# VH-VL binders against Large ribosomal subunit protein bL20c (rpl20), part 2

Target 1, 123 residues: Large ribosomal subunit protein bL20c (rpl20), of Euglena gracilis (p07133)
Amino acid sequence: TRIKNNGISKKKRKRKISKMKGWVGGHSKLFRTGNQQLMKARHYAFYDRKKKKNLNKTLWITRINGGLKYYLTINEKYNIFVSFLRKTKTYVNKKLLSEINVRDSKSFSHLSKPIMKSTGINL

## First folded at step 7 (VH-VL)

Design s10 (from b3 with heavy chain H35E; framework fv_temelimab)
Fold by ESMFold2-Fast, scan of step 7:
Structure s10 (fold): chain C 123 residues (1-123), chain A 119 residues (1-119), chain B 106 residues (1-106)
Amino acid sequence: as target 1 above (123 residues)
Amino acid sequence: QVQLVQSGAEVKKPGSSVKVSCKASGYTFTSYEMEWVRQAPGQGLEWIGAIDPETGGTAYNQKFKGRATITADKSTSTAYMELSSLRSEDTAVYYCAREGLYDYWFDPWGQGTLVTVSS
Amino acid sequence: QIQLTQSPSSLSASVGDRVTITCSASSSISYMYWYQQKPGKAPKAWIYDASELQSGVPSRFSGSGSGTDYTLTISSLQPEDFATYYCQQYDSLPLTFGGGTKVEIK
């Protein structure tokens, strides 16, 4: 099923309001600095990105090691890349994707390189 | 490394009180809320309450209000849960757990303290 | 008080099976969490925010749901998955847990 709760700001706002009810003697979360919350969010994002990177890297390496590496066409590489973007929930402008010519290896390389480099995957 | 270490098992008589400790290490004690949860033998998890060690602010499950008292000692990085007027149905493993990041889920958990109430 | 009802209360399945457990809330919630507890051990944070896996949780686990209905799925059950799984909400005080689902491997 589709994930319906997408807002970290909405979650923080609703959580703080909810937690105020029933608390006695004050609540430090209401008064914690934005800097502390930002550092926690950065740490979490870094950690989650590393986990996601490792899982995707393993999946791609498994497919390549299955003997497909030397037989993948540009169309197949493009399809795998688009599938990867969907699975990692990387939102790429639909218009931008539609402008990538499957025969244009430069456009494909330019768009895929940063993502593949960040995941440690090479095709 | 982050660790929560609880006091040892206790056997208590009905009508008495028990005070369980939870010593935190490996993080800034005042930056995270401490939760208390119990589990009767073979049963599920039940939330008792929580404390914000920074302010001393607390929240309790109504079922335990008036019997449970949660406190924190900033100088020793230790949280306490005291439960009074003990009954046989209070026999349970009592856990402390830290809130995770800026969400309310519980991570990490202490090892648990078995409190047995019997005549 | 938000009551969480887990179904089933227990199940037995074979290694490799797809296992689904459900957590139903008495009112709509936004903050659902899942814990794995093995006999004699403290619970482990397993899934947070309905669908996000805790670090170290195998990819065969997934969570989904919104509103009042939430699900934990194991796509291919392994021997180490023998445990009791609990859902928990933090949308309203008091915080509440589901009754637990005991997963036993045949």
Scores: ipSAE 0.014, ipTM 0.528, lowest interface PAE 8.2, mean pLDDT 71

Design s12 (from b3 with heavy chain A59V; framework fv_temelimab)
Fold by ESMFold2-Fast, scan of step 7:
Structure s12 (fold): chain C 123 residues (1-123), chain A 119 residues (1-119), chain B 106 residues (1-106)
Amino acid sequence: as target 1 above (123 residues)
Amino acid sequence: QVQLVQSGAEVKKPGSSVKVSCKASGYTFTSYEMHWVRQAPGQGLEWIGAIDPETGGTVYNQKFKGRATITADKSTSTAYMELSSLRSEDTAVYYCAREGLYDYWFDPWGQGTLVTVSS
Amino acid sequence: QIQLTQSPSSLSASVGDRVTITCSASSSISYMYWYQQKPGKAPKAWIYDASELQSGVPSRFSGSGSGTDYTLTISSLQPEDFATYYCQQYDSLPLTFGGGTKVEIK
């Protein structure tokens, strides 16, 4: 029996169609900042929530590029972080991630700070 | 909720042009590619092209290049597909479809717009 | 362009039957996607990344495959499953769909 990591160690994401020949004019790049990247990450994280045990939830206001505010629960912030680990191909044991107390702001901020800053999320 | 609403059915003469609209709601319009797909009566699905609403950049199936023009209006969250020099074989239901959450399939789809080309 | 060939083009089956639909690509692809379409309606996203079910898709559906050969299986056909199923590739432009497999009632 192998440790089940719920997809974190699965193959890297496929190359975007934006890299294919034929596009005329600009097309959004993977590293483009702003609401687009955050919205895609949030939708991906919402899907991943069905695989996660229920976490105590706290509502927070998050500033996103352009000064727009969204309400994000602690669970949603955790899932965005997990989604970015997949995008960067950083392999992290799912058991290790589940041991992190997302309510502990120091532990969570230390581990997610670089990723959250790159998406324009501020707490 | 995420929704794509298309304009109504059109009847056009050969040689004319048709412009179909697709109004998006429930999400950030500029964050997802919008694609256009058609389906002739009783036939399969055929990809026409796509637009990145953030930049206005487009990509087309070579079969439609020169006849199809895809545009987007950020202020109204509406995408358009114009097909010129219409022929009888262009009779089809035209769908707009958004890039999916995992960036590789189409979800959701508009309800479809029937375009009939007849003399 | 990558051509997708679905087999069979149509099949007749009864409620409770196991149904298997095949999609073959003219060249190797990394992932296959499946859509369900009922008459007069837009296609619905059904299976992504070859084997992952879209939220709301019944567990009797499954997908498998890699490379050039992919399958969609319905373990116990139900009345609401009578539809046309299309495979799609997203590996190269132009994006292409299979010809469709119509699942009809016997």
Scores: ipSAE 0.036, ipTM 0.554, lowest interface PAE 6.8, mean pLDDT 73

Design s13 (from b3 with heavy chain E54S G57D; framework fv_temelimab)
Fold by ESMFold2-Fast, scan of step 7:
Structure s13 (fold): chain C 123 residues (1-123), chain A 119 residues (1-119), chain B 106 residues (1-106)
Amino acid sequence: as target 1 above (123 residues)
Amino acid sequence: QVQLVQSGAEVKKPGSSVKVSCKASGYTFTSYEMHWVRQAPGQGLEWIGAIDPSTGDTAYNQKFKGRATITADKSTSTAYMELSSLRSEDTAVYYCAREGLYDYWFDPWGQGTLVTVSS
Amino acid sequence: QIQLTQSPSSLSASVGDRVTITCSASSSISYMYWYQQKPGKAPKAWIYDASELQSGVPSRFSGSGSGTDYTLTISSLQPEDFATYYCQQYDSLPLTFGGGTKVEIK
């Protein structure tokens, strides 16, 4: 049996980007040219994008999880979602799929667009 | 299915460079960051760096900055890690690993490429 | 950089034994991950966010901890559990791993 991911909001609060930039460290006394500052900014930008991308994934998973069993069985809901992902040539692992629970067709349609953006799904 | 397939083993002389490839399949290559990790024989894992293939942005472990260069070719869904000025202590298995779907872990991993640096 | 120290570096235990390995960070962290690696193979994602098991990981595995101290426990060691286990942090760059704990079954 899969263990649910508890404590996400507290971990997110402690994992704020502004505080983490200080842990990476900087060389405050280093004489830097424009090129060196650009390289530093790109390094931090990579980390920032990584964190934002992960947060987006967490948000869409939360929104589609927790629906009630509806007019479709759980299996039918997953099959429809997986079929959608296959058409966009996107891989998903078993863990991700096991957490998806779509409540109804309107909710599914509403969430599909953010899912495509968050996971990088394309045609 | 998601697969990361790396280039074959290399034997290099000190002072030379090595370029390892990692060919991705089964997912949208530009949607996931690719990381590089090495492991010396009988030793632990060491993070080298990563690339976001969608932007070309990279991040490096300071220990490898200036020696390691990570690149990605969108047209072939292939990531590369080049390590220059090789030393005997660079002998290791080099892995590429994709960011996971949930969190900041690595899943899946390539099979690894043994790089041996010997005089 | 954040240094991760694992203890012990190796251990030998019998099938059915309870095994605990620890990972200590040089600074407080919020995100700890564990990997299982078998000889000649790449690591496998095993435990995320300190305590959550990856899909397919047996329930005999558990993780716990916060701040600087984290543990991975195997409640009843099985033959397929012989492997090296690595902790990893993702609070700051560079990403770092512990030195690994090699678990051998007697």
Scores: ipSAE 0.000, ipTM 0.526, lowest interface PAE 15.1, mean pLDDT 70

Design s14 (from b3 with heavy chain E54S T58D; framework fv_temelimab)
Fold by ESMFold2-Fast, scan of step 7:
Structure s14 (fold): chain C 123 residues (1-123), chain A 119 residues (1-119), chain B 106 residues (1-106)
Amino acid sequence: as target 1 above (123 residues)
Amino acid sequence: QVQLVQSGAEVKKPGSSVKVSCKASGYTFTSYEMHWVRQAPGQGLEWIGAIDPSTGGDAYNQKFKGRATITADKSTSTAYMELSSLRSEDTAVYYCAREGLYDYWFDPWGQGTLVTVSS
Amino acid sequence: QIQLTQSPSSLSASVGDRVTITCSASSSISYMYWYQQKPGKAPKAWIYDASELQSGVPSRFSGSGSGTDYTLTISSLQPEDFATYYCQQYDSLPLTFGGGTKVEIK
């Protein structure tokens, strides 16, 4: 199964996509330029550490939490998570993705945390 | 199913205004940005602007700033694009297109509305 | 404004040919998107994130690239591939498209 940008079965649920004027412009730039670069560096650092020391993992987790946490809504964290799954070619069925309720941060954490923990990413 | 249905073709005089509608169905209208793109006959695609129906926040290509106005009616799940001070160069097919679920690419698209400006 | 330049503007090829279309950006972008448009129809989302195929897109299509240079390749052209292909960037406003490449079957 492969994730898609344009397709998750909602099963009668609405997905929250909330944006504010200031956040739409600013966070779009952060998401595309800053956040994408951090995720790429994070991904490669994680795999390199299978053969070496893993000090960089702690630093990248801290940077993501400290630097991006202020700017990221639940929807943006979900988008980064889905983008990460696509880039690492981690397959997730649409049923599982549709069970993540973006409006409920505890549901998102509960369903996504095992996958993020196994890949070493923390948003 | 998700569908965008646009109003029919229009012929306008130079200097007048045109208002094209785009009726959305099959999804929560306020959860996705609606974009407008035009295409002159035999030419490429040009982004006009977008609206967030939940907030009414909008953004425009500077080329159309001051002439284009994008609005949305939540009660009818309909987006509108009005273009004023029409010139012959504005003859084009005008498309509405929804933002994708996770990226800003466009999926789906409306069928297009041909606007002809003739004198 | 990020300008996208596509080459060639048009090409004619035979069924079974390998076709390559390029898109060059005036500044580095994170991801490229491609659309297929057939005559009289609205564009269809075709390739996202430079290399990922939209559901329903045949495997003969592929995308590659990073930074400023991106390509769309059709490994073995089929009659249904007659269309104009457009690249698009979503990194900055205004959103911009390439000029398009018209693929015609000989």
Scores: ipSAE 0.000, ipTM 0.525, lowest interface PAE 14.9, mean pLDDT 70

Design s15 (from b3 with heavy chain E54S T55E; framework fv_temelimab)
Fold by ESMFold2-Fast, scan of step 7:
Structure s15 (fold): chain C 123 residues (1-123), chain A 119 residues (1-119), chain B 106 residues (1-106)
Amino acid sequence: as target 1 above (123 residues)
Amino acid sequence: QVQLVQSGAEVKKPGSSVKVSCKASGYTFTSYEMHWVRQAPGQGLEWIGAIDPSEGGTAYNQKFKGRATITADKSTSTAYMELSSLRSEDTAVYYCAREGLYDYWFDPWGQGTLVTVSS
Amino acid sequence: QIQLTQSPSSLSASVGDRVTITCSASSSISYMYWYQQKPGKAPKAWIYDASELQSGVPSRFSGSGSGTDYTLTISSLQPEDFATYYCQQYDSLPLTFGGGTKVEIK
């Protein structure tokens, strides 16, 4: 059975080390911007907005703009930005994403700002 | 700028312990796992273990279980790796490395700490 | 423990050469990564998920492979590419690295 036919790559992905045999003790269950956001974005990419109105762009934008944006690092902002693009099914030039230097705040702002303005996101 | 800055070189006697620090900056310390890897002179890379700084969960390479202790101090954004019962074969550069973003791993790395065990 | 065997352990090459290095795993894996390390420096994340280049890695680099056999290729070697390359599996604990392949000037 094939659950998804189009969209995001179906290639195998890394598992979290905390889920591997040999991990001892707790692991953060709080918001982790990296792999967890990408997993959520992949899941949402296969929903039909007309059929499943649960992909509420306005609510997502409100949460991003009203949330923890001032406390997020560049890397965290990048992952949220990528997750948002996938969730809204927004196509972004692969070259643009590769040119955003997640360690350079000016580079991220300069390259991503036009897209963020057109989508209503504020990071 | 995301950075990992490690403590300075150490010279230790056999049977003693060493504690290497790794100070993180430029990101939310508790959101990423921290790993420790060593490299003996002229040799390859060897994984020691990892910690989740938020909850304190750990994993160790069985080779180091019982000798290595990895800890994290959230108030100072600093991870530590302590290795006890040192032998000459423990002479190596010890690296801390953060779990990566966006489906990739070990980025960034600390600059490394040379630990020399001699008598 | 998954053992990773790299071949060759070292090679001498000239600028402009095509360089191929291999990494063989003792068990089938899904999560192979490559690092570049220059003398006296920490390793740099280089290739992820067998074939994906990290941001900033030149397009002359490529990775391929699945299961137990993986390859890193440099299509036209440049002076800044002289380094040691390590493969790493992220499939099971303990995490393991290959022995490294040193790419030296001929």
Scores: ipSAE 0.014, ipTM 0.555, lowest interface PAE 7.2, mean pLDDT 73

Design s16 (from b3 with heavy chain G57S; framework fv_temelimab)
Fold by ESMFold2-Fast, scan of step 7:
Structure s16 (fold): chain C 123 residues (1-123), chain A 119 residues (1-119), chain B 106 residues (1-106)
Amino acid sequence: as target 1 above (123 residues)
Amino acid sequence: QVQLVQSGAEVKKPGSSVKVSCKASGYTFTSYEMHWVRQAPGQGLEWIGAIDPETGSTAYNQKFKGRATITADKSTSTAYMELSSLRSEDTAVYYCAREGLYDYWFDPWGQGTLVTVSS
Amino acid sequence: QIQLTQSPSSLSASVGDRVTITCSASSSISYMYWYQQKPGKAPKAWIYDASELQSGVPSRFSGSGSGTDYTLTISSLQPEDFATYYCQQYDSLPLTFGGGTKVEIK
């Protein structure tokens, strides 16, 4: 499975949009009209985190199952790695990217592990 | 080691409320959503709702909106589901189930709590 | 609400038989999940993402499907496989389950 143009990520995006529009329920507390927007934002954040974590888990598991081939592919395809980071909304300091050759398997392993773990991948 | 242990069986009168507990152990309680599912005797599974213990954010099946209240206590790693205005058709085994590694996948499950509503 | 319809509601089979159960959704979904439930016990996670077996599930089980139609197959039924199987969708809230397919010994 390729990291970019992954059918799973496209389908998850469609499901997420559908869920947000159809979202019903929420906190049982009664509150001001002004807090309704905050409640909706919390609902969106709840499902945003859920989808983000699940997307990260799916991509990570697929790559782990690929073993060493995974890191060879990422090292050879820098653009796919950068696209993956953007898709997970992980901000990566451009200074770090300029100082590290992400195509190198050791550098990529060191860089990707802390970032992926911080975004919800704790395997 | 990861397990969910639920409170014991309850017999309730119509119009009353019931509160079922689910104590989690063997994992970081705040890292996984907790879901509630019921099953009437001899019937299928029905999703009630869920809570994210980290944020306290909840989601409910519209069918139970206004009657079900899901809460979580971080200090005791315990989730609760309260169902009010009980009627005979609410007689069921109520399960808590943790979010698995995948989308709304339920693993593990609690042992279940039988709630009987009778006059 | 996405409605899931399982067929058949029950079936009788012998050890060694090939068993197929289906789950049809009222609208297209991205992934289907399956659970195995034995009498008096909580459901057990069985198949995720339509075709992936949960750790510990025997290889005689398989899942397939996309869109609205999904299938769980047991290639050679064993005594421990007699149970009720439920499908579940994840595409929209509320989360819904199929009515269940009871696999009974003949």
Scores: ipSAE 0.000, ipTM 0.523, lowest interface PAE 12.6, mean pLDDT 69

Design s17 (from b3 with heavy chain G57Y; framework fv_temelimab)
Fold by ESMFold2-Fast, scan of step 7:
Structure s17 (fold): chain C 123 residues (1-123), chain A 119 residues (1-119), chain B 106 residues (1-106)
Amino acid sequence: as target 1 above (123 residues)
Amino acid sequence: QVQLVQSGAEVKKPGSSVKVSCKASGYTFTSYEMHWVRQAPGQGLEWIGAIDPETGYTAYNQKFKGRATITADKSTSTAYMELSSLRSEDTAVYYCAREGLYDYWFDPWGQGTLVTVSS
Amino acid sequence: QIQLTQSPSSLSASVGDRVTITCSASSSISYMYWYQQKPGKAPKAWIYDASELQSGVPSRFSGSGSGTDYTLTISSLQPEDFATYYCQQYDSLPLTFGGGTKVEIK
């Protein structure tokens, strides 16, 4: 049922990321460790809860880019959004992430819209 | 559609260098790390290194440090991996692979480039 | 360097069989990733974060495990599942893969 254990395993993950020292430059360890791992932990906790409640597993949305249409599942759209937040160092609180509905493209667009407008991203 | 398209197969002599390209399309090139992995015939996968195209920062497997050079050209959305001082044991299929949507893994992968080192 | 050991290195199975592949890490890791590779093709992302299936992966596949021991299970093997499966860690540089498990037709 549950994808990941939220207890001790999550704590161990945050600690172990501190051991990654192979990058030339500061972007991977300091920049990625705090925000990326926290975002991922929040993402999976919320996603796991939504999977248990969702009877419709796949929702498609459309994206227009340079005249091409891309059909993305709502889960793929959410993952792109999370990756975008990681890359831009944008603060996203736990409440916002927990309120995004993977099943509901309208709710996701509404909640993510202010962040996407401020950064110029549209999905 | 997200795609990684690599340059064609190469045959090189021992002691020479090879430079493999990986053209990205269908996503923002600077937003994802590009990794390089090789696979000798009939063998497993071996990580060479990676680049963050936005910053130009790189990471290398120590086994290849000093021989491998990974670069990226933002204007053409193309990553490169150059391997110098080639030996027969460098014969392998070389893959570029993008950091995945979930981080920490590789998706998608390029089709691979066979590099044969023989004399 | 985190070493990943896969068992078995190869196995022969029939359509409909339950297949289990194991990956053991030399030190505790938080997340394991699995790839499927067919002859002559690039690896495909298959299972992420130990237990999550990539979009399009059949539900007969499952992953489990934590710490140092992880497994990939196929509940009822199909003809299209004959391939080599690789585990991967992303906890420490250099990034490393298991040696692979080849699933062959009996």
Scores: ipSAE 0.000, ipTM 0.529, lowest interface PAE 15.7, mean pLDDT 71

Design s18 (from b3 with heavy chain E54Y; framework fv_temelimab)
Fold by ESMFold2-Fast, scan of step 7:
Structure s18 (fold): chain C 123 residues (1-123), chain A 119 residues (1-119), chain B 106 residues (1-106)
Amino acid sequence: as target 1 above (123 residues)
Amino acid sequence: QVQLVQSGAEVKKPGSSVKVSCKASGYTFTSYEMHWVRQAPGQGLEWIGAIDPYTGGTAYNQKFKGRATITADKSTSTAYMELSSLRSEDTAVYYCAREGLYDYWFDPWGQGTLVTVSS
Amino acid sequence: QIQLTQSPSSLSASVGDRVTITCSASSSISYMYWYQQKPGKAPKAWIYDASELQSGVPSRFSGSGSGTDYTLTISSLQPEDFATYYCQQYDSLPLTFGGGTKVEIK
């Protein structure tokens, strides 16, 4: 018998249709694992915020760094970065934020670098 | 935000084929499986198959194997489902749906494409 | 293939009533999922992992079950709950849905 919602870890609860018999061809399990970690971090952040609960900054850093960032679009990187700043209540000069271009990888890398180095995130 | 937009309604004759498109936006297209589900008028939901857009790997419901072909174009973030040898019983609304967070269920869904097969 | 049988196929109830929908699987599954579909619209993800509500789903909805038997309950039916509800398994291919339960308000 399987007991639902009994503290079973989300890793044990993952269901991949690609693990099922009947798939033909390949799967990018490595890439999907990173995106699932990032989406799980976003989902838990949203869930906790709806319950009026603050998340641990270290937990956020661990989840963000666990993603496959080099497969993310610049818009996804920007959204994760801004969400991280909001969630951890990290205050940044609004002039600096206005200079980060969501479609400019070099601008994002260079202007966000000091914040990423100080906070430990790596996007 | 994450969105799936499908092509418009089609009217086809028996024996022809139809190709429905599903354009994804708001997320990394290659990171999630895309599924196809149909619903005949007044009937329930029926899974057709799926594609992994990164590898092009596919899975099909045996009921549709040989008639359905699912493809994806990474450059346009668009998935396609082609169904051949159409019969009147293939009249249905065809949905694309992305695999959900943590590889569970389907969320979001496209708006649906009505395919009518009539003589 | 795992077959999902929903009962009843349809029901009529008054606002404020308690409604229970059942989904039975032909073999034991790990988790059940539920969708709400309103006329002319795509299904909406509603309940995942048998009992967890999707964000935005009213608290009057609940899910329960394990193994082969699962239920969706509405504790106090509201006019906006008129819809067809579908269960789905994600344990083996082909992926399958229940036949649906149409909830009509009297």
Scores: ipSAE 0.012, ipTM 0.555, lowest interface PAE 8.5, mean pLDDT 75

Design s20 (from b3 with heavy chain E54S L101E; framework fv_temelimab)
Fold by ESMFold2-Fast, scan of step 7:
Formats: sequence, C-alpha cells, structure tokens
Structure s20 (fold): chain C 123 residues (1-123), chain A 119 residues (1-119), chain B 106 residues (1-106)
Amino acid sequence: as target 1 above (123 residues)
Amino acid sequence: QVQLVQSGAEVKKPGSSVKVSCKASGYTFTSYEMHWVRQAPGQGLEWIGAIDPSTGGTAYNQKFKGRATITADKSTSTAYMELSSLRSEDTAVYYCAREGEYDYWFDPWGQGTLVTVSS
Amino acid sequence: QIQLTQSPSSLSASVGDRVTITCSASSSISYMYWYQQKPGKAPKAWIYDASELQSGVPSRFSGSGSGTDYTLTISSLQPEDFATYYCQQYDSLPLTFGGGTKVEIK
C-alpha cells in the first residue's frame, strides 16, 4: 500500500483545505475545484454511484500491491477525459472524438492517462 | 506560451518603498493566483504573499504584513508587489510566480527583479 | 508555520553518482514539491505531488515520501544537474520552502 502513497496525500489535502486561512477577500484556487480535484471528485463520486446503481458494463483498473480493483464505465471515463480536454485547452478533432473506439481500451487509456494520473489511478 | 515578465532592477534608499510589476501573458490572468517570493543574496526562498486576480483577495506572510501590498490590474494582466519601509535586509531578488496548472505549486516563474537597498 | 528542513545543505558529487537529498517537515503535509535553481536564474518546477516529474525533467530524477519525510533522488548525476534544489509545501499558509541543497561539482 505504501507504493500508492500519493492517493493518501491527496485525501489529506482535501480534508485540510480550511487550514488555508489567511486569505483576505475572495477565496482563490486553493479552495476551488481545479483540474486535479475535479478529476478526483468525479472518480470518487462515480465509484459511489457505481456501487449504488449496480452497473454491469465496467472497465477494470488495478492498483499495484494491494490487489484492489476499481470499476469505471467507459462513458464516465469518456466524460472525465472530455472535461480534462476543456480544462487544459487541448483541441481535439470532433471526428476523432466521435470515432474513439470504446472497445479499444488500450487507445482510450493512452488518451486518458493524464486524467488517471490526476486521480491517482494506475491503468 | 505562458510567460511572466517583471520590471527592471531598482536601487532604493532605506525608508522608501519599491513597487515591482509582473506582466502575465499566454493564459487567462484571472484563473490563477499570483504569488511573490524573494531570495536574498546567497540565501533561500521566502514566500511574501499572493493575490487572486479574479476577486482581489490576498494573503501575506506575517513577516511582511503591513509592509507588503499585492495588487492586480485585470485590464493589463499585471500583478504588483509594493514593499514599504525598506531596510538593507530587504535587498533581494523578488520573483512573481503563478500557481501551477496541475497542482498548487509555482509554475511558471518570472525572471526576477533585483532590489538593492543602500544605507 | 510548517518548517521544512533539507539535508544535506550541500554535497559534492561526480558525474555518474547517485545523489539523494531529503526534506523533513515539522508537520504532516499532503504534497511536497521540488524546484531546481541554477545560479542567476529563477527556480524551475521540477517534481510535483512528491513523485511526479514535470514535463521535460529527465527520468533519472525521482521523488518519494509522504507525511513528514520526502526524498529527491538522481540515479546518475549529469553535468547539467549541478544546481540547488528546494522543497516546498503548499498545505498551509504561510507557504514555506526548505533551506535548499546545493549539489556541487567534485
């Protein structure tokens, strides 16, 4: 589990956001959901919904050493990817987006790698 | 390309004030905090404070509170740091630095402005 | 304020050496950040989230750690790696940096 310590650090930061007191006036990005936190929040929210809805179509994501597996639907992974493109101002051909092969998990994982890094997930 | 360009070197007398500028380009100025950090000759980095250009909200290191004033002009995408009641120990290179895209760290940094206070 | 202590403050090393520098925080923090600074230049963002390399940083660099103890390692030192390295926390105000570790030519 120690190999995945980055996930633990991110959880501690989210809990301690209120410690960033000292700002006078409006709150800054220190309190806002940025790209990194948005990806993380969507991942956790989806995981919770997945358990409640009992969805059948899922992709397996394995965490090293713990043997833990996380389930994400292709649709949710796509939504996170699109959100990332908007956040980073990455321009993608509309034709490419419409032609992403949902059955080509290798290609999709490659394109979504930056998002998975943001959420602390190893594909 | 994202860039931060600072004003030129200054030589000031003790008791005076200095105002350093930092012009941002290549990104939406109001979407990121701007921070100020100084480095005395041969010494380490010291955080002065920060501003959120979208709200004008600020935060200061207690060491500089009351002497440092950080402001931002949205129309010119320029942040400012004014330090008053200058002392010889305020001689340092002053950097502006933007909060990072991926995380809260500082990326990019301005080139630095040397402020020399002579007594 | 969270105090960051780096060790060593300086070290002399030869090309090809394995170099390890440490950063210890006075309180547990979420993430550690590292910067590389060469003489006369602004610091460069180097490692974020304790272990993630900034784009363009050579793979010989690595970061590790959690809680209060963090490490930056260079597996095989190159001439362009001679610089001062600073750790930084972004957990609590005021933001703080370590004292720096100067990696010098032997």
Scores: ipSAE 0.043, ipTM 0.545, lowest interface PAE 5.6, mean pLDDT 72

